# VHH binders against FYVE, RhoGEF and PH domain-containing protein tag-77 (tag-77), part 1

No score or structure here was measured in a lab: all are predicted.

Target 1, 198 residues: FYVE, RhoGEF and PH domain-containing protein tag-77 (tag-77), of Caenorhabditis elegans (x5lx76r375to572)
Amino acid sequence: KLHYAAVEFLKVQNNYVQYLKEMAVLYPEYMERFGKRVGRDLLASHNGHENVVLQIKKIMVQILPIHEMLLKEIDKVCSNWDSRYPNMSKTIGTFADFLKCCQPFLDNKADFLNKLLQLRNEDKEFDEATYMFETEVFKRGKKGAVIQQLDQVHQNFMRYKLLMLRYSEYLIDDCDEKEKAQEAIQKLENVTQAVNQK
Unless a header shows other numbers, all headers, positions and changes below count from the first letter of the chain; antibody chains aren't numbered by Kabat.
F, E and O stand for the ipSAE by ESMFold2-Fast, ESMFold2 and OpenDDE, each averaged over both directions (binder to target, target to binder). V2 = 0.75 x the mean of E and O + 0.25 x the DockQ between their complexes.
Where letters were taken out, [cut] stands.
Atom coordinates printed by the task and the answers are left out, and those that the model quotes come from them; centres of patches stay.

## First folded at step 1 (VHH)

Design c10
Fold by ESMFold2, look of step 8:
Structure c10 (fold): chain B 198 residues (1-198), chain A 119 residues (1-119)
Amino acid sequence: as target 1 above (198 residues)
Amino acid sequence: DVQLVESGGGLVQPGGSLRLSCVASGFTFSDYAMGWVRQAPGKGLEWVSDIYSGGSTGYADSVKGRFAISRDNAKNTLYLQMNRLKPEDTAVYYCATGWYPLEDTFDYAGQGTQVTVSS
């Protein structure tokens, strides 16, 4: 069970890094490509402001390198895994405070959501292109997948806390790793409380 | 367009072996975790195995020690070596990427390849 709990960190972080790449790169590129096919600039300024897709891209590009580094560290722990010497807690604890790098996105999430919904309602070609992206690239047949994915940034913090709690439950009592796990859990709780208060 | 194309399924006797392949296109294969899921007759989807970009792997308890997942990033290909096959391994096997373990969902899957283990 302990190995499966450790690998769950890898699954969660890998999905999160892919989300960041999809929103930072694939979605804007798809919208440009679709727009050229239909003779429109789907990423043009809207209501006097930069298009919301480009605003999201700017933030995701800043977050991505930090999370790629964490993914590499988690992958190393899992690749060298030996259940006799469990060692995930230090990696998670070390990066816990860096997870605040997502704060600019969280501060603007409600605004991004509203701007996306408004643009999809007001620009039918933008809406169609976003739907096609959701079904052809990001998710099949599910309207609103782009909007639902905006919650991934917040959900990622909650997932790490839950994962550390599960991982700690499988550790034997009175071992160094369990003490380090409790330290990491406290760091994650502090970060989660700070994020939730915003 | 994202495409995942599985192959290598077939009919095999208990104790036999099969090697599944999945050729991927339309995305940067080396950046994605890849996995195999299966659906036995009349059952829901079951996670089988996954492999991450750094080479870490995971296996369901029911296949551990019998199945081996691997990837060749230069060929955009995912593999599943299945040894000592049992009748309960009979299923359609899907190549998948972009799943969320806590939500038990995935973003992309192929068309599937049938594996039948029968005397």
Scores: ipSAE 0.007, ipTM 0.357, lowest interface PAE 8.9, mean pLDDT 79
Fold by ESMFold2, look of step 5:
Structure c10 (fold): chain B 198 residues (1-198), chain A 119 residues (1-119)
Amino acid sequence: as target 1 above (198 residues)
Amino acid sequence: DVQLVESGGGLVQPGGSLRLSCVASGFTFSDYAMGWVRQAPGKGLEWVSDIYSGGSTGYADSVKGRFAISRDNAKNTLYLQMNRLKPEDTAVYYCATGWYPLEDTFDYAGQGTQVTVSS
């Protein structure tokens, strides 16, 4: 049970790093390739501002290395796992303060969503290219995958709290690792409060 | 601990309506995506609908236009309004938090509430 809960951190973080790469790298590259085929720059400035896809890319490229480091540390914990000496809480607690690197994206999420929806409504080639990207990448169980990816950034950030709660449920009461788990949960709560104050 | 408690299921005739509720505790409800999944007799889990913390919603094609998901963050409650019910909607409906449709998974689910649509 405890080992499965610890491995869930690895699975979740792998998927989150992949989602960051999809928005930071794959989506902009797809839009460039589609644009060349149809003779248009689909990432050109829109309404006097940098294209929203490029704005999102800039932020996600900044946060991706931090999450890649966390992935490596989680992988080390899982690779060396011994259920007699569970030790995920320190890794999560150590990285919790750095997770607020998502703050610039979260501060602008509503604006990014509005700009993306507006661009899809006003530029039919942009809309078709985005639809084709969604179809080729997000087939199974997916609805509006690009929009979900933006919401998922916030939800995946908050997911660490749920992962720690589940992991803590399997720890023996009144032990050192459970105390460290509660400390990590508190750090994650504090980061969430700081993120949500604006 | 995290708890999700569903209610509002029952027996209803085709064309009828039901409203499911799910009361959440043990976590900050407003921060999380919530969703409904269902399991028909002898079948696997099927995603029905989700709602994100920002209010964006998604629906399976089989329920689109008939079901409406909503949330009341002040009451820590998730809702599913189900209209024009069909026999194919018969299932146990589970409320889930941390529903991640791109991964076809969730972090927690309740014990479920039975919905039966039969003449």
Scores: ipSAE 0.013, ipTM 0.391, lowest interface PAE 7.5, mean pLDDT 81
Fold by OpenDDE, look of step 8:
Structure c10 (fold): chain B 198 residues (1-198), chain A 119 residues (1-119)
Amino acid sequence: as target 1 above (198 residues)
Amino acid sequence: DVQLVESGGGLVQPGGSLRLSCVASGFTFSDYAMGWVRQAPGKGLEWVSDIYSGGSTGYADSVKGRFAISRDNAKNTLYLQMNRLKPEDTAVYYCATGWYPLEDTFDYAGQGTQVTVSS
């Protein structure tokens, strides 16, 4: 169970990086390519403001490398896993100090959601392009998947503490890793509280 | 310890309504997305609905327009209003923390509550 919990971190982080990459790279590039095909810049400024897709991209490209770095670290921990000496807590605890990089996104998430909804409502070609991306590339089979992705990014940010709680439950009470896990959980809690206070 | 306790299930006739509740403890409820999943006899887990910390909601196509998810953060309680119930809605309904589409899973779930729709 403990090993399973450790591997779960790897799976989760891999998917999280994918979520971030989709918003940072895949979606914007798709829109650009689509626009070129139809002879229109779909990422042009809208209502006198920078296109929301580019706003999201700008933030996502800043946090993506940090999460990719964590992915590599988690992978190393899992690849060298010894159940007699579990050691995930240090990696997660250290990473907790960098989670503040997500603050700009979290602060603006609601605004991004609204802007995306508005843009899709006001620009049919943009909506169509986004829909095609959602169905053909995103493979989530639902209209609105891009919009929901923002919530998923937020959710995964919060998920680290839950994962650590679960991980901790499988640890022996008096082991060194249990203490480290508790420290990591506390760090994550502190970051979460700080983010929620805005 | 994280705990999720469902209630409100029961036997109802087709076209009837039920309201499920889930009381959460052991974590900061308001910070997390919550949702409902169900398992019908002989079938796997099916995502039903979720509500994010910001209040946005999602529904499976099979329940869209009939079910409504809501939350009361002050009470650490998640709700699922189920209207116009169909026999196909018969299942054990589980309260869960956030649903992750790419992983098709959740982190925590309750013991479940039985919902039976039958004439």
Scores: ipSAE 0.477, ipTM 0.743, lowest interface PAE 1.2, mean pLDDT 92
Fold by OpenDDE, look of step 5:
Structure c10 (fold): chain B 198 residues (1-198), chain A 119 residues (1-119)
Amino acid sequence: as target 1 above (198 residues)
Amino acid sequence: DVQLVESGGGLVQPGGSLRLSCVASGFTFSDYAMGWVRQAPGKGLEWVSDIYSGGSTGYADSVKGRFAISRDNAKNTLYLQMNRLKPEDTAVYYCATGWYPLEDTFDYAGQGTQVTVSS
């Protein structure tokens, strides 16, 4: 089960990177292409402010490389897995410090949600384009999937601590990995607390 | 250890109401998205609803407008108000950490509480 837990990190991180890519690349590009087809810039400034899609893109683009790096490291750990010497804790603990990169997104998430909702409400063509993206590209069949994805990014940020807790449960007491896991959990706790206080 | 304990299930007639509760422990409840999933007889797990740390909520189409999810962070408790219950709502309901759509799973779930809607 320990190996399973380790592989879970890989799966989670793959999906997380996918979430980020969807918001950083796929959604903006879709909107751009859609706009070109209909002869309108759907990413134009709205109410005197930068389009919220582009605001999200900017933040996601900054976060994505860090998570891609983490993905590579997790993959290495999983690929070289030795049950006698589990080695996930150090990786997660190290990257816990880098998770602060998500702070700008987390601080602005609520604003992004509101702006997206407002834009979709005020611009029906934008709404339609977004809906088509949600249904045709996301293939999730749900209106509001883009908004939900922002929440998923937040959720997955918080998920690391939970995953480490589970991972730690499968470790033998008093082993080095257990101690490292506890340290990682503490780091993640500190990061999550810091984020929630803002 | 993470623990989720559901309560509030039971037998109810169609059109009736139930309120499920889930008490969480072993982690910082307020930091995590929480949700409900259910498993009907002979069927797989189905996402029902979730509530994020910021209070945003989501509902499956099958329960939208009938169910309401809420949380009390001070009590580490998750709630699901179920109104206008239908026989199709019959299932074991599980309190879970947030649902992950790409994975179609959750990290932790309770033992579940049985909800039976029958005349």
Scores: ipSAE 0.358, ipTM 0.684, lowest interface PAE 1.3, mean pLDDT 91

## First folded at step 4 (VHH; from c10 with T97R)

Design k23
Fold by ESMFold2, look of step 7:
Parts: structure tokens; C-alpha cells; sequence
Structure k23 (fold): chain B 198 residues (1-198), chain A 119 residues (1-119)
């Protein structure tokens, strides 16, 4: 079970990096291409403010590199895995304090959601382009998947803590890795509390 | 545009081997997890294997120890070495980008290559 718990970090982090790329890179690019096909700038300023898609992009581009680095390190741990010498805790603990980089997004998530919904309601071409992006890029065909993706940043913090707790349960009490796991869990708890406060 | 082109399928006797290739274009190949899925006649899609951008791999229990996934990022190519093939491995094999095993889905797939294991 210990190896499966470690690999779960890789699966979760890979999916999260993909979601960050979807919002930071793929969605703005799709809206630009769709706009050119229909003769519109779908990313133009709205109500005197920068388009919400570009506002989200700016924040996500700051988050994405740290998570790509974490993915690379998790991948290295899993590819060299030996259950006799488990070593995931250092990687997670080292990156825990950097995970606060998502705080600006979380502070503004409700505002981004409202602006995105308003644009979709007020601009028919924006709404159709977003729906087509959800269909063509997500391949899941679910209306509102872009909205659901905004929630993934918060949900991912909850996942890290739960993943470390599960991983730690499979470690024996008198080992260095268990001590490092408990340190990483405490760091993640502190970050999670800061993120969840209002 | 994203394009995935599979090759290397064919007819092989039980116990034989095949090596599938998938050449990718239209995206930065090295940034994506890649995978193989298969569809047996009259059945749904079945996840076979995936490989992450840093080289970690996963396999379905039905193929573990017999199949080996690999990638060559310099050639934008994904591979599946299939050894000790069984009639149950008969399927169309698809190269997939952005495979999400937990959600049993992907964002792009090729047209597939047929693998038939029969004596």
C-alpha cells in the first residue's frame, strides 16, 4: 500500500498541472483562435476592466511553474521508488511553504466566478466559445466545466493534506521518514488553515 | 492542430511480440503525460498504460510484466512494447494525450492501430 499512496501524489499532481495549463494557456489561446474565426476579440476589456480570462491567466502563470517543478520532483521519487527507503516526505515538505502562491487566486475566486458568469450571460459569442472549449479540450462535454475548474485550486490543497495523512499511515513509527511526514503534514495544515480562512 | 499517429499493429500468433509507435505533433510532447488505451471488439475503452513526463509509468494488471511503455521526447514518439501476447489482447490500440485514469478519459486520441492475436 505504501507505493500506491506515493503514486497517488503523482496522479493528483499531474492532473492538477494539467488543469493549471488549461486555465493559464489553453483557454486563453482557444478564445483567441475562436475569436479570429468569428471576427471578434473575445478577450477584450469588459466594463472598463481587463477581461476576466486574462486576469485568471496572469495569476495561474505565477502558480504553474512551482507546480510543474513539484510534479517533476514527485515523478523522480516515484520512478526511483524503493519501499524499503520511502522518501516522499522531503519533497512534499520542501514545497509546502511555496504552495501559498495560490493565495491571490483563492482571494479572488468568487469575483472571477461572478465576472465569468456575467460575461457568458452578456456575450453570446464568448459563451459559445467557452462551451466549445469545454467540449473540444476537456473531451468531457460538460457545460460549466471551466467554472468547476476554478474550484480545483482550493480542492487541491485539501488533497495534499489527505494524501500525506494516508501516506504517513503506512509508515512505521520509529523511522526518519515518519518524522518527516509529520513535519510535512504540519506545514500543509498551516497552509490549509491560511487558505481556508474566509 | 494536435495529431497522434499510431503504427506497428498487425496479426501475430499467441506468445508473439509487437511494438507500437505513436508520433505526435501540434503540441509540446514532453510536457504531457501520454498513454495507451485499447478497445476490444464490442467492448468499451480499457486503459492499458501511461507514462508521465518525467518517466514514471503505470500499467493495468492485465498487461503488467508483459507490456512496456516508453517515450522518446526528442522524436515526439510514444512506444508500447507488447510481449507474450494473448488472444485477449486483440483490440484497436489508441495513443492518448492527457489521459486521466481516475476519470477514465483523455483529451486527444489517434485513429488507432489494430492488434490481432490469433492462431
Amino acid sequence: as target 1 above (198 residues)
Amino acid sequence: DVQLVESGGGLVQPGGSLRLSCVASGFTFSDYAMGWVRQAPGKGLEWVSDIYSGGSTGYADSVKGRFAISRDNAKNTLYLQMNRLKPEDTAVYYCARGWYPLEDTFDYAGQGTQVTVSS
Scores: ipSAE 0.000, ipTM 0.339, lowest interface PAE 10.8, mean pLDDT 80
Fold by OpenDDE, look of step 7:
Structure k23 (fold): chain B 198 residues (1-198), chain A 119 residues (1-119)
Amino acid sequence: as target 1 above (198 residues)
Amino acid sequence: DVQLVESGGGLVQPGGSLRLSCVASGFTFSDYAMGWVRQAPGKGLEWVSDIYSGGSTGYADSVKGRFAISRDNAKNTLYLQMNRLKPEDTAVYYCARGWYPLEDTFDYAGQGTQVTVSS
């Protein structure tokens, strides 16, 4: 059970990095290629402002490397896992100090969401291109999957505490890792509370 | 602590309607995608519908055109309007937080509310 909890971190982080990469790289590039094909810049400024896709990209490009680094660390922990000496807490606890990198996105999430919705409503070609991306690349069969990616960032941001809580439940009360886990949980709680207060 | 409390289930005849509600607490409701899943007797968990923080919605093919998901962020409440109900809609319906497409899962689910469609 403890090992399962540790592996769950790896799975979640892998998927989260994928979500981030989709918004940082795949979606913008797809829109660029699509635009070239149809002879229109779909990432051009809209209503006198930088295209929201590019705005999101800029932030995601900053967040992605940090989360990729965490992914590597989690992978190391899992690859060298010893149930006698569980050690995920240090990795997550340390990472908690870097979660602030997501703050710029979280602060602007609502704005990005509104801008994306507006752009899709006002530009049918952009909407179509986005839909094709959602269906051809994401293959998730849902319109709005790109917009949902904004939720993924926030959801996963909050998810680390949840994962640590579950991890901690499988630890023996008297082990050193239990104390470290509690410390990590507290750090994550502090970070998440700071976000909720805004 | 995260809590999701479903209500509105019951017994209805085929062709009838029900409206499910889910009251959320313990987290910032407006920041999460929310959804409904259901489990019919002897079957696994089935995704029914979801709604993103921005209001975009998704539906399973089996419920498209019949079900409507909505949310009231001010009330931290998720809704599912179910029209033209069929016997195959009989299930326990669960309110769920946070859709993760690559994992095909949610973070939390409520205790569920029973929906029975029978003549």
Scores: ipSAE 0.675, ipTM 0.852, lowest interface PAE 0.7, mean pLDDT 93

## First folded at step 7 (VHH)

Design m01 (from k23 with G54W)
Fold by ESMFold2, look of step 8:
Structure m01 (fold): chain B 198 residues (1-198), chain A 119 residues (1-119)
Amino acid sequence: as target 1 above (198 residues)
Amino acid sequence: DVQLVESGGGLVQPGGSLRLSCVASGFTFSDYAMGWVRQAPGKGLEWVSDIYSWGSTGYADSVKGRFAISRDNAKNTLYLQMNRLKPEDTAVYYCARGWYPLEDTFDYAGQGTQVTVSS
């Protein structure tokens, strides 16, 4: 039961690392290949600014290594799991301090969304390529469209806070792990407040 | 604590309309995707519609063109406008908060509001 709560962190983080790779690597590569087939640079600068797909890529490439390291640490906790000595809180608490790496994406999410919508409306070939990417690559059960996936960065942040709250509820009161869980929750809350102030 | 409170259900004739509301509390509403799921008598849960924090919407094929989801982040309220209702729309409708695990599942749902479409 406590073990199932801990494994949920592994599932969530694995999905998130996959999302980061899809948006940082697969989507830009798909747009380049589609563009060559139709004789257009679909990632060219737009309205005097770097293409929004490349702007998103640059941010996600910066945060991907941190999240790959977190995935490895979560996997170690789950692989060595002993419910008599629960120990997820330290891992989450340690990485909570590094989650500020998502700040540039969160600060710019509305702008990225607007730029993506504008580009899809104004560039028919960009729109078609994006739709084809969504059709061919996101055939993965219940995954959504590229624009709908922009919420993943925001939602992943909230997921860890929620997962820590649920995990903490299975812990015995007045134990070291419960205290560490509360510390991790506070760190996640502090990062959330810093994000919301910008 | 997370609270989702649905209202607006009732009995309506085929072809009629209803507007469902869901008032949310205990979390930052504007940070979450929100949605509606329904459970027809003797059936499992069926996804109906969702709306993302930035405003984009999704609909099940069975309700496209008849239902419209919307949200008012200032009032922490989710809406579902249901038009041209059919007997097969009869169900308990649940307001749900969206979360994106490997499965497209919601992590909280309200108590539900009954919608009955009959002659």
Scores: ipSAE 0.000, ipTM 0.162, lowest interface PAE 13.0, mean pLDDT 79
Fold by OpenDDE, look of step 8:
Structure m01 (fold): chain B 198 residues (1-198), chain A 119 residues (1-119)
Amino acid sequence: as target 1 above (198 residues)
Amino acid sequence: DVQLVESGGGLVQPGGSLRLSCVASGFTFSDYAMGWVRQAPGKGLEWVSDIYSWGSTGYADSVKGRFAISRDNAKNTLYLQMNRLKPEDTAVYYCARGWYPLEDTFDYAGQGTQVTVSS
């Protein structure tokens, strides 16, 4: 059960990194290539402002590496797992100190959503390209998947504390790892609370 | 070529202040998170502070409330205001691009500037 809880971190983080990568790299690149094929810049400034896709990209490219590193560390912990010496808390606790990097994204998420919706409504080629991306790359066959992806980023941000809580429940009372887990949970709680207060 | 050049280090008494600067070149400075790391004698590399392109900042517990990181994208310059310096702050301070906290590594770093806090 404890090992399962640890592996759950890996699964969640792997998906999270994928979500971030899609927004940081795949979507912008797809739009660029699509634009070239149709002979226009789909990522051009809109209404006098930087294209929202690029705005999101700028944030995601800075967030992504940290989360990729976390993925590697989680993978390492899982690959070398010893139930006698569970060791996930240190990794998560350390990561919690840098989770603040997501704050600006979370603060602007609603704005990004609105801008994307507006752009898709105002630029049909942009909308078509985005839709093709959603269907060809995301393979989710649902319009609006890109927008939903932004919500997924937010949701995954909030999952760390929950994952740690579950993890902690499987730990033996009074063990060293449980103490570390509680510390990590507290850090995550602090970050979560700070984000919710904005 | 990516270059990071630190300056502003020196000898200061406990309780004193220093302001470090880092001039970046060879890349779009405004697109990257930047930070400061330090290495004290006989110790490993320690994360000190970071700042993202949108301005969010972070600090190690050991320097929180005493240090302030900032950036000027127009000048491609990163700053670290260090106040109320302590002997334990003695270290070589490096300007770093793309800090990876879990790996305790960075993408690029400068040559470093020595900060010595001593009576």
Scores: ipSAE 0.016, ipTM 0.378, lowest interface PAE 6.6, mean pLDDT 90

Design m02 (from k23 with S56D G58Y)
Fold by OpenDDE, look of step 7:
Structure m02 (fold): chain B 198 residues (1-198), chain A 119 residues (1-119)
Amino acid sequence: as target 1 above (198 residues)
Amino acid sequence: DVQLVESGGGLVQPGGSLRLSCVASGFTFSDYAMGWVRQAPGKGLEWVSDIYSGGDTYYADSVKGRFAISRDNAKNTLYLQMNRLKPEDTAVYYCARGWYPLEDTFDYAGQGTQVTVSS
């Protein structure tokens, strides 16, 4: 069960990095390609402002490397896993100090959502391109939407505490890792509370 | 601590209606996608409906046109209006937080509320 909990971190982080890549790389590139086909720059400024896709990209490009780094560390922990000496807490606890990198996105999430909705409403070709991206790239069991990807950042941001809580439940009482896990949980709680207050 | 508390379940006749509620606490409700899943007797967990933070809604084919998901962020409450209920809708309905497309799962669920459709 403890090993399962550790592997869950890896799975979650892999998927989260994928979410970030979708918005940082795949979606913008798709829009560029689509625009070339139709003879338009779909990522051009809109209503005198930088295209929202590029705004999102800019932020995602900044946070993606940090999360990729975490992914590598989690993978390392899982690859060298010893149930006698569990050690995920240090990795997550250290990472908690870097979660503030998500703040700029979280602060503007609602704005990005509104801008995307507006752009899709006002630009039919942009809407069509986005729809095609959703249908061709987001080949998932459920209907995927680009605008809904914005929720993934916040959800995953908050999910680390949940994962640590579950991880901690499988640790033996009074072991060193249990104490470290509690410290990591507290750190994550502090970070998440700070975000929620804004 | 995260809490999801479902209510509104009960016994109804086929063709009847129910409205489920889920009160959320312990997190910023408005920032999360929320959804409903159900488990019928002897069956696995089935996705019913999602509503994202932006308000977009999605439905399983089995309930599309009959069920309506909504949310009141001011009340931290998720709703599921169920109309034209069928016996096959009989299940325990769970309120769930957050939808992860690549994982096809939620990260938290309530204790559930029983819905029984029977003549």
Scores: ipSAE 0.612, ipTM 0.822, lowest interface PAE 0.8, mean pLDDT 92
Fold by ESMFold2, look of step 16:
Structure m02 (fold): chain B 198 residues (1-198), chain A 119 residues (1-119)
Amino acid sequence: as target 1 above (198 residues)
Amino acid sequence: DVQLVESGGGLVQPGGSLRLSCVASGFTFSDYAMGWVRQAPGKGLEWVSDIYSGGDTYYADSVKGRFAISRDNAKNTLYLQMNRLKPEDTAVYYCARGWYPLEDTFDYAGQGTQVTVSS
């Protein structure tokens, strides 16, 4: 059970890093490529402001490196795993303070949603290109998935705390790793509360 | 502690309908994506449907057009309306809390409610 709980961190982090790459790199690239095919700049400024896809990209490329580092560290822990000497808590605790890097996205989430909806309603080629991205590349759902998946940023932070609680549940109560797990859980609770503020 | 309590299962004829409910406690329900998974006899877990915290819904191909997921955040309750039921829908249905793209990473699931579709 303890090993499976530790491996769950790897699965969760791998999927989140993939999501960040999809939104930061693949979506803007797809929109550019589709735009060239139809003779349009689908990422041009809209209503005098930078295109929302590029605004989202800027934020996600800023947070992606810290999550890639966390993924590498989680992978190392899982690859060297020995249940006699469990050691995930240090990795999670070390990175917990840096997970607040998502706050600029969360502060602007409602605005990003509104701008995406508006652009899809007003620009047929943008809407068609986004639909094709959702079906051919994104692989997280169909029609409207880009908009619906904006919740992943919020859900991911909520999940780290719950994953640590499950991991800690399988640790022996009076060991060093359990103490470190409780420290990490407290750090994650503080981040979760900050992220839940609106 | 997190708790998810399912209800509404039972025996139904092919073509019939059932409405499942799941009452949640021990967490801020409105912050989480919620979903239904099922386990047919002798099979592994199969994802059925998700609803995001913002209300958007997703369905497995096998249930599209027949099932409708919904949530009432004020009552901490998740619903699954199942219509035009087929024998292949026979399973234990679990209410689950989790992030949809991580189908094998449920943190919590309920005890399940049995749905049997039989002539």
Scores: ipSAE 0.000, ipTM 0.184, lowest interface PAE 11.9, mean pLDDT 80

